# Designs tried in a protein design chat: VHH binders against Uncharacterized exonuclease domain-containing protein At3g15140. Part 7

Target 1, 337 residues: Uncharacterized exonuclease domain-containing protein At3g15140, of Arabidopsis thaliana (Mouse-ear cress) (q8w566)
Amino acid sequence: MASAFSAFRVSLSRISPFRDTRFSYPATLALAHTKRIMCNSSHSVSPSPSPSDFSSSSSSSSSSPSTFSLMETSENARWRPMCLYYTHGKCTKMDDPAHLEIFNHDCSKELRVAAADLERKKSQEFNFFLVIDLEGKVEILEFPILIVDAKTMEVVDLFHRFVRPTKMSEQAINKYIEGKYGELGVDRVWHDTAIPFKQVVEEFEVWLAEHDLWDKDTDWGLNDAAFVTCGNWDIKTKIPEQCVVSNINLPPYFMEWINLKDVYLNFYGREARGMVSMMRQCGIKLMGSHHLGIDDTKNITRVVQRMLSEGAVLKLTARRSKSNMRNVEFLFKNRIK

## First folded at step 1 (VHH)

Design c16 (framework vhh_8pnl_2)
Fold by ESMFold2-Fast, scan of step 1:
Structure c16 (fold): chain B 337 residues (1-337), chain A 123 residues (1-123)
Amino acid sequence: as target 1 above (337 residues)
Amino acid sequence: QGQLVESGGGLVQPGGSLRLSCADAGSIFSSYDMAWYRQAPGKERELVARISSGGSTNYADFVKGRFTISRDNAKSTLYLQMNSLKPEDTAMYYCAARYEDSWGYTLDEYDYWGQGTRVTVSA
């Protein structure tokens, strides 16, 4: 398989060296063969420790077991930031040694799974989990999804798009992106790659079909897969609101999901208000930049992998009413509010 | 699975040495983060030393340079070598274990605890 994709890369380079590979199926399949994706450390793009960082460190005892876990590991130093142009099929520097030294385009061991991690894993109700964490307050700005194989716990593929608002003024967009993604050092890639939500959905559906997870000719949801969110807001509220803004019907695969917070509460018997709380309770160090959607999605995936390795079974936590799309049924009695 | 059993405690004079052992009957010892905790009368339980599945160690400041934690995965046994013992080291010593994933990350709390072994340092 590696020789076939190598031949394609050579052929593509000869035809159009700087060609946009966004619509190239072989390039998408090449990314699908990347089992483990590099994560970045928030320290590389985040500001120096703030008063809130000192408050967090102060509130968590420096002599606690969780503090020992944080002190002894340097896993977050053994990665490179992922090339976000590559995730969109738009990287023009695939043969640039300086670029490849800084950014990752291949498999990483940050989302790796050891044989020992499978010892206590239980059979799951789905073959695949699609971990999603949307970004954007007014309109969606980022649409990141990782596929996790429920049997191996390994990451199979990644879909990531920056999303361009259609109802905001250019000045409002520029100010919002400068404030959010400018501080993360990814504002330029956002402006270069962001496309309208309707186009993101169209490209997402092509990607789902390539993985046999959904087909436009079916009225069903996902084929043997479920979305995993960190909170109900993304699929319950934000996607329907964005569909109205974008003048598209709600896709049938957004009718049900797994809120990881509810599964976490029921499995561990302890509340976690969000990703940072789940990671802190599990002694998992944050990797990459918090509030960069792809990095948050990778960190949520690490929580999923931990829970699966400890014997958790991920079950649907919410379902939309077929008779009233605005009405959501919660399937767990014990849940985060 | 994974019942922890401590041994090696006893009475020793100041400046003496003791070696504590913790045996795990479970087959998953090699995937576990292991620790020694202690609790003196009227005090909270405190972390003494920790060792990851890969062998990385951390020590409380009050035992640095005096105690050494080690593990034998083939024998499913954790050790604590205690040198230059002081009266302040008098406590019940507990073995604890928590699952550690392939990246070396652990839960905040320990899943498994032994019954403890008593260490008394007195003249």
Scores: ipSAE 0.000, ipTM 0.122, lowest interface PAE 19.7, mean pLDDT 74

Design d01 (framework vhh_8dlx_2)
Fold by ESMFold2-Fast, scan of step 1:
Structure d01 (fold): chain B 337 residues (1-337), chain A 123 residues (1-123)
Amino acid sequence: as target 1 above (337 residues)
Amino acid sequence: EVQLVESGGGVVQPGRSLRLSCAASGFTFSSYAMHWVRQAPGKGLEWIGNIYYSGSTFYNPSLKSLVTISRDDSTNTLYLQMNSLRAEDTAIYYCAKDEGYSYRGWEDAFDIWGKGTLVTVSS
């Protein structure tokens, strides 16, 4: 009876006829241990996370508030996790109210800028800042970038990819990802969406071209934009190392960057050793999950927005020699370490 | 000792309704999402739906108009209401406890399963 039907479980295909329900089901698991609160399923503005995603313009569905929901008014809607299928341009649930209730498809509300925040802002040397915070110690596991408009301080778009190591065994990858992203509840989305670094760079370059930030037939850096990092390691060390592992040439747009730590030190006259330290000193509350790259990139962006609102000018802090890519010149005399 | 015990199965006439129960013990029932899954003879597992600790429900779109999942946290009991039963609904019905933190898919997301209750739809 039950034993006979349990034997039929052994016949389970890896391909389920209910594959679609798996995208809904993983999405809702993240909220099993969260507080009961009504969240809106409608989103009106969303960044395009992928070159294959046609919309820098929003798809939105709106629900009319019922009389009952107005009686239970929740002005303080709680934070919702970002849909990581959406950040890869692979969300198939954009029209599913249950999915949209649970997952955020718009990062603008966490990164919103008030009109008052612009009063002390100074003119910047760049039109856009590309905030980047890589994840992965052995190989890059996550490649998150947010574009900040230097005039409005608003986030305009994001690029986010999970990155699949090519020099680790499948067994080693599975163990590492379960330990890191399993604890964050996102291991399935990592396995479903992660692609090799070479492909991430190819997709990133298409996305840069779509924003007129870089063109593949040019040998100079970004057009009217600069990378913003929290520390030199990401662009100085990690990207070149990963390029060697992936057997690709170092892209020309990684020749110069802004280390936010050095700008922070010179602007505030106070040392901060990392993102958490800068946030604590600025009185900014951590949002999302520390060590999830997209959440760390959002938090670094909040520090950028705070510094800009207080009159900081973000200047290049490091430049790589075009004749010898191993030589890095530091442009600030006063720097961290 | 953690246990899930399904009940309410049996032989039922086509077109009738049936309500299944799942009694949970040995864990804090009110803190976990719960699932209903079925397996028809000679077929694989079919996910029916789930209910979160909040009371929010999600259903297999193919079954949404035919089933309702509910819970009573005061009695640690999960329910599946089925309407307009057909011969194709003949299956063993299982309740399962959600793992909580995994996006591995519904087949791999259960840390506790019940023994199942057989439903036979026949005239």
Scores: ipSAE 0.000, ipTM 0.122, lowest interface PAE 16.0, mean pLDDT 73

Design d02 (framework vhh_8dlx_2)
Fold by ESMFold2-Fast, scan of step 1:
Structure d02 (fold): chain B 337 residues (1-337), chain A 123 residues (1-123)
Amino acid sequence: as target 1 above (337 residues)
Amino acid sequence: EVQLVESGGGVVQPGRSLRLSCAASGFTFSDYYMHWVRQAPGKGLEWIGNIYHSGSTFYNPSLKSLVTISRDDSTNTLYLQMNSLRAEDTAIYYCARELDYGKWGSETPFDYWGKGTLVTVSS
């Protein structure tokens, strides 16, 4: 039996029976607008002064991007959790100093890049990388994405939504959410903010358009950008399955991706089973909670930044056939299985 | 070395109850989501249910009235309680660890499986 261990591998659809649950179409669908979250190192622009201010000694100024090394962090350095209400544009405490003292409303110092980290960086095939790390085994529960500028390695923006299952019973949802987020203290935030996957995709597409990364009237992929995943599951398996559950067509930008594990294996010549293994091997300390998707996405981004700083070139590792969505071509022969 | 060792299987008469155990070693058991999966002779794998690190459980709807999954993190042991056993419950029962601390990897949902324990429901 031990020798047949790998033969017992199964697809997600064979493990999870909830793909067979049917649900009526939502009665209402609203698109929520989220304020853009700037997750980069100290790059800010002051508003231009009005003509009435031109004679004063005050002038508008933009700060040049300044960077901080992300490759080492004191274990005593102050860490603050990301405000999960803010990531949805629903934070009511934006002007509350006590709240801002506790919670981050940007990607903070853990994602800053030092100028020296750019010295060995190589030219990339894409201008932007969209680091994605989905949560949820039965249905997607969390949809976190960070944009990394391939030239500066700085995080440009973040999209984050909690996702409400539409095919699971209320009892099953409550148990799943309590189990996944209860000990993290974010189960209530999830219940307050989670929206159906179809709405998440619609809001995501608005956010992509705001960054000129995709337009809803196109039938091709991302504009000069690529998704970066930690494992093929997120885009190969989970998103297509969720699209079936949610009764939406697979968006054209989910047809190809970069599996960071495969790039890591080929660049370093070392296997890593996941995010924690990659971080351990790179000497990067885990920040936040491993089980929270936004924190995992930030940690994967730190691995991406480390690899880019050491001269890695992130190339597509997988591409899906447009004629058969289940047919995936793997572009690297040397890959994690 | 990561090890999962199932026990408690055997021949049992229809209508009776049986509790299976899975002894885990070589990793921090309390950090992982754990699953029970079974395979009847000549059939594919059937997912039974999982248990999160918090103790919350999620079951296959066709089995939820018949099974209970629990864990004892102090002894690194996973349990499957089965009630009202039927002939169709005859299978090899496996415990499995969810890939990467509760997150799915690139190809498979589980990174480690036990060797299984056989349950035969007959006569």
Scores: ipSAE 0.000, ipTM 0.156, lowest interface PAE 14.4, mean pLDDT 74

Design d03 (framework vhh_8dlx_2)
Fold by ESMFold2-Fast, scan of step 1:
Structure d03 (fold): chain B 337 residues (1-337), chain A 121 residues (1-121)
Amino acid sequence: as target 1 above (337 residues)
Amino acid sequence: EVQLVESGGGVVQPGRSLRLSCAASGFTFDDYAMHWVRQAPGKGLEWIGNIYSGGSTFYNPSLKSLVTISRDDSTNTLYLQMNSLRAEDTAIYYCAKGSYEDFRSGYTDYWGKGTLVTVSS
């Protein structure tokens, strides 16, 4: 009988086919609900309500403040914008008290971790997480990374560069930057500090080596660290595209990453379309300017810290093939049929 | 190698309760959503419910009042508690592991061999 039963091993993916805009689990529930309603409502033409990913989640009905949530709501903290000249090593006002009252040269206060937040934290597979959120539709315009220590959940350091396109006309660049960064009041600092992508990569590699996360002798991946993204686009698609534009080889450390959206969905059982929805669902207040890459990266880091404090383990969700660096494979590509 | 081994099935009388277990090995159990699925003789697969790594549970609405899914991450064990069993609950019960195939944890990649539950007098 055992061999007959083994022959009937079928993946649940046959019951819940892929749906890009909706959680596959709610689709399964919707089907069951529709069949039951159809059997019981033969005298009514009223349609069954369509399931929502949010309405099908179990996460919101029993919300109570965690220690981490309480820290955000109860602390006397004032938010200050990060000095973007400082992040490029070009700040000339580090000793000016008026400048230091307006701009932050250390993000540790906004990203600090209470001792109680470590009580439910689990051991991680990596010592460090590199949270990344690239900006730019045509070419990369901003390259922000925060290092999170997986043991303490504290931010260790940041790397931030504005990136100057090399394939766009100066007029097109000026119009694009004014429209994106002008609204945020940082178009001047962008123009003053932005450097070509090739130089960003060179400076990033020096910074990685200073943290023992990568060196020129390493031909694959990061040393005991993983990139954390909000969506696959940054590392899967945008980095390789930019490398082609910049005429550089794809760096060997962009081989594996953690898509926070996948970990978030698996941990909470609730889909989030991006950073803003994750923060709303977790009750985390948005800080800084949405669509400014460094501020978005800080906010994604706060989601990471929340998830770690609640016992999430951040595992790789995607990797490149060693035989073909442009062939991206998701972790569970080999499904039982 | 990922292994899922269901146990606790057998012949049970109508109206009784039964708890099924699934012993997991070869992966970090507490990082994944886990599912229970059944197949009655001559019928298709019926999803019973799942439990996420964070503990949240979701059930087939037609079965929600009759079943409870739980997990013990310290022993890598998934449980299905069934109450008020009826002849129609006769089926092979499968434990299945959730996957990161896409951003939805509703997909599964590994299944056990199943355990037979027969509800009869």
Scores: ipSAE 0.011, ipTM 0.323, lowest interface PAE 9.7, mean pLDDT 75

Design d04 (framework vhh_8dlx_2)
Fold by ESMFold2-Fast, scan of step 1:
Structure d04 (fold): chain B 337 residues (1-337), chain A 122 residues (1-122)
Amino acid sequence: as target 1 above (337 residues)
Amino acid sequence: EVQLVESGGGVVQPGRSLRLSCAASGFTFSSYWMHWVRQAPGKGLEWIGNIYYSGSTFYNPSLKSLVTISRDDSTNTLYLQMNSLRAEDTAIYYCARDEPYYKGSDLYFDYWGKGTLVTVSS
């Protein structure tokens, strides 16, 4: 039975019982300063279609220089946190220079693509990828999605909502949000902007229709697009659980997805347990606050862009059975176990 | 300060039952998934099972018939009931809090207890 135990046990070699790993990186000084600064969201910005707006002084495709101390370039401009009122279309400070100095309103800033990154890119099975990374275990607290154009690899648009639990008391909600978003300095914007999950889905479906990605009169999935997740949890487990809690039917566009971890394993031949591991292995620096859903979704998108630039083809990795919604079929023979 | 304190370990004879407890403090216990993990002498970590905030349980298939996980949110306590104990069940048993913001398919824990030793011997 020793082999049976090994076959079914989860690999815990990456987990240390004597080390707390909750915070991988300390909050930056700039991010810490945002805790007392409040603003409202505005309309999402599409990425610039021309990479000529980027500095040509630094080339990632050029031969290795004799010294690697290139820290002082225009590309090393100070990182600014995304205005979370702006991502909800509610920023009232778009004309305030002090506000604009502290917060970024360009949803694509960390996600811009150089022309050189397109040289090895292969044709994709979908025209668009919807990168999603949910937050919250009791109920969903954050619903962030980025649309990536499969041809240009650029971010087309962002849908971001904080989600207000409906099965918790106001006191329980306040304590729950304080414990996680308070540490990130975004608890105030969460309380100001969070809406119930049913309303998030209604607004999401309007946004999908505006992009011609889904029509409410259809019973099939997304139109020439696929969800990209980091692990099966978000769409396999969390969305159905939240639909039960919110008393809504599972939307038809959540029937299939791409688990980036399975594509990563098959493309690179390397296991990565999650976003931080994939970024470390790809040599991509983590940006923003780990465990803030919008920042995690942007970082996962940077992994997607790296994989696409290296010739990966993103294929569906999982789909639900139409005859039994509890049954999920895994489409990749090699997958994270 | 987040604390997880396991108790109930000790020497038990083969074939008997034992219930372990984990006392949680410093966080909203009812809002977290909780796990039990064990480590036998000279072996790696073995996941036993978890319990959702709703009370729904998921077990290692190799152990499902031998263990039951439960929780009491009013007392911030997690339980592991073990039945038909064998010498192979000798291990340090750990209570672990699920990392609520890690959404990968792998198990990931942000806090662990110090463990409680269970020795199955005659």
Scores: ipSAE 0.000, ipTM 0.149, lowest interface PAE 14.7, mean pLDDT 75

Design d05 (framework vhh_8dlx_2)
Fold by ESMFold2-Fast, scan of step 1:
Structure d05 (fold): chain B 337 residues (1-337), chain A 122 residues (1-122)
Amino acid sequence: as target 1 above (337 residues)
Amino acid sequence: EVQLVESGGGVVQPGRSLRLSCAASGFTFSSYEMHWVRQAPGKGLEWIGNIYHSGSTFYNPSLKSLVTISRDDSTNTLYLQMNSLRAEDTAIYYCAKDLWDSSGYEPHFDYWGKGTLVTVSS
């Protein structure tokens, strides 16, 4: 047989469980106050993502094909969509067994860490990492953040808000949301829960203060924490643009960040275009729906956990000039362009 | 131009250890993630594990404690150490070069070796 050929390609999975209409969320709650969602993993579980086995569809020696053939949606048996009403503090079905079987209300369930994963972990420059992956091209539509404890690699809390555009007409918003979130079955929860960016920032700052990560009297950035992005766009470009649209000043904690893509390039010596290629290269199976911000933020967090478990040190990759907010200094010699 | 050549296979007794080698040429070996993959008679391809540029390794959980992957960048050589060999480890073993930039979570390889046969029998 040939010693080499142009490419061996195994199918890229594009199937999302959220495209099933059975994942529709319950109706809106009456204007509830924001409540904090605590994510604690008390028992460490090995986060060994199943490698992409090239043997016939069965990837585990303990998993028979007949077991999974009994499940019409195999992904649904392993992964359950997070209740997005719950992330806004607005779930009315916490006592409904059918609802609890369909939707996950534990933000740390897919992100647990085993003691063995800490063996090669190195000391970090920050106590906490805030993993962020914004959605929305014209205006931000989704604002998801996970806090990762740098010592334990455990997820300690989640902040998630859908964001309602202010520049678009009602008709334009409806078409945009239908096109982006309709296929994912989350357009209803978006319409029920989405709030203006200014209010998202206000609620986010309350949440940061609850975690001792920042307070309103601070003229500086986060307290012993750093944002982790997948690409510079989120903090370099999108947040400043949205602040202009929303007529608010750029918050002081958005002055510096860690672009995971730059850390990844320098740690592994490989370029990755984004989340999907980083996951594939790390042998991490995609969970949930790509382009749903909360799911992407969870998947980026799994890449962070994998890199930390392999000895990566997450260092700041970019910083804004205090005198000229348009000027961004890149701190890594090798970086993704 | 790019070439991967596996060696070290043969007939081995159950319970013994075996080390496979893969000699790489035609590319900057030290910059690429490398993989080991095997195929047992009549079965599909089974991914064994990989080793990153940094030297970090990730293994198929079903093969944990049985295998160790290492690399020597000075000689452009990839290694697979196997311990406590079983009859079910009988397979053709391939090394594969990862594609530099690939999308998705499925493996994409641009080059494979011809493989080396390991037969575990008494």
Scores: ipSAE 0.000, ipTM 0.155, lowest interface PAE 14.4, mean pLDDT 74

Design d06 (framework vhh_8dlx_2)
Fold by ESMFold2-Fast, scan of step 1:
Structure d06 (fold): chain B 337 residues (1-337), chain A 122 residues (1-122)
Amino acid sequence: as target 1 above (337 residues)
Amino acid sequence: EVQLVESGGGVVQPGRSLRLSCAASGFTFSDYGMHWVRQAPGKGLEWIGNIYDSGSTFYNPSLKSLVTISRDDSTNTLYLQMNSLRAEDTAIYYCARGYEDILTGSWEMDVWGKGTLVTVSS
């Protein structure tokens, strides 16, 4: 048996798949409308119509088997999964009370901020944070983004798309999705809604423009907003790799980001290696299904809200070099590796 | 104790496939990027490829059609699948834990396994 080399260090240059081919969206496609999901953080639910607002005489069906409905109480509110057909603008049950009791159509419900949480909040360098947590090992399978208003800490909108691989056979895709999303109970909605990455980027850019966060004509980074990631890899590596696979150039708004892990380490003086460890250390309970991208993005957002409420200032932690896109500069001395 | 242990090496005929494994212990495997590196007899270290904690992979362009790197974070295991093996693939294969250097953007490897020998011979 050979001896271990645990103290041996080697530095190797990274090989990058970055491309030279420029990709541009035609101006006419910017007029295409994507359904926008608004998370009303200040939404005041009107009380349901009082039974006294209806006729005192009730008519009962002759065949009246009792039905069960999911009850949500203010004292012990139950978590409800987000309707993923709704996030794609394809929910056919928006007026179905039974459906609305089971599935959440308001991305802000579990992410609401109490007025007291604003007392210790500090001014931020950006007006909005775009929390992102991509899913998929071979190709991106899920592209979830939540907008957090830096002043209110409220979630103001959501962009969510399932992403259909383009370099895999139909049989390989079906097997991969069955294994990944079948166990989570969302394989059907994935198959019904998933679109190629190129189209996801196109729809994402329309959504960004609708929020005044980016304009294709200016061809720069986000307007007074920053991406927030849990780890560098999604924007540093995964997105550039997917752009090569999809035959598109890296969009200019993916040049800079905030790695929440690095901000967390520098703010708390305490190491946390991922979402689960940050949540555990902050005493935040995991919500939904770990490894479902939308649920992980919501959980990362809860960590962001906790840190903002405790006085953290979210600053850029990484930036790509404009002279060499393979070079990433890290802006914090203390960082998770 | 932080440790990486490679396995799956041995004598293989040219044209055959082989899968190497690397078992990680003593650290949170899912938080680290991992690398495969090889050293042929009398030659220097050759980088094969890496896999990020996200699962994204980069390969040495000379090897990308012949190798696939994967990981199973539930079992703390890194894999190297090699296809169409040639005599020149004879080497000691090492797995290594890597991190990004803030100054150069290059990968620094701080923990190495002891290696597993692959001999391609008829």
Scores: ipSAE 0.000, ipTM 0.313, lowest interface PAE 10.9, mean pLDDT 75

Design d07 (framework vhh_8dlx_2)
Fold by ESMFold2-Fast, scan of step 1:
Structure d07 (fold): chain B 337 residues (1-337), chain A 123 residues (1-123)
Amino acid sequence: as target 1 above (337 residues)
Amino acid sequence: EVQLVESGGGVVQPGRSLRLSCAASGFTFSEYAMHWVRQAPGKGLEWIGNIYSGGSTFYNPSLKSLVTISRDDSTNTLYLQMNSLRAEDTAIYYCAKEGDYYDSWGTEYFQHWGKGTLVTVSS
């Protein structure tokens, strides 16, 4: 039912705290913040009761509305969605306790590594892995990347941008975003923060240079790092297509990658069609909203961390031909389609 | 076959509380965000709230103080706790599962719905 679905979508999109509110952010502070979005381990502006103290009281009680509410609040405190204004350097509510109760400003919160997870880890060929999972059917709508330290398996930093299409009418964009991100309650933040792909690449290259992972003065690939994808589509097909649409040359760091599906198949000897299948087979619980790019990128990272903890070595699975950029060489005989 | 079966509805007096359940089968329940939606007689669908696979919840602001959504992934069950029920809460309550992005053309995000459970608030 189109009218029922429309009302449902509008209601859902309004759950964003910034849905109906515009904010003014100093451009210079926003730019500086964007260059250095590091994982923030601070949980609030004031000391909160420890989660163990809070949960111990509620867990020992028999079921009641107030006890159940306290237990539910404790669950919300553990698994909060990432603040998408924060990932763009545009959050104006970093000191607001109500905002911090709903949204997480710590990009590593669901991705922390226990000491036991390091016991079986093997030496890797790269110092860093850049986990990427693009969103968008027609043009890229979301560009999420997490850096994983290959030695510690910990998330070091993230780069996240919503991407505004340039070859679609405003009406078509609004309908696309309402259908895709409206149901997730993030259509307002998308409209407030989305920038053209060319600008995303420019900001991404500044961020890479900040981490010593790439410099514009080189015709070289990433410095001791590799992209990790869930399927070949993102880097093999989608990025080159978007570069044509955006009238930019394919960056030299998109010439090779690790398709996690191929590494998974060769390490476990078992096929997995995608992220959901890999997580199911590994007994990893899905976190966040499926199809929100940053949440999918976090979940792919959890698969990476599981595989590394079990002794997998992530090797390049695909490389673009320098003589014919449309031709991709697959480096594993045993690979998933 | 994906199935969502709501239960716990019935006639309840104003001011009382009621807990609805949704039993899910045919998919990996723990991997999906789940939603509650209601439809009052002669009215359109009203979104109540959702719970993400990790447990985070978001509510319709008009209903936030009156409802709590929770899940038990070990039993594949979604719950809706309702407090201080009023005559205006009389509705059929539906459980809904999020769709796969690639199976959705931007107009049908919720892949599966239950048949609903009727709640009547009346003395």
Scores: ipSAE 0.000, ipTM 0.135, lowest interface PAE 15.3, mean pLDDT 74

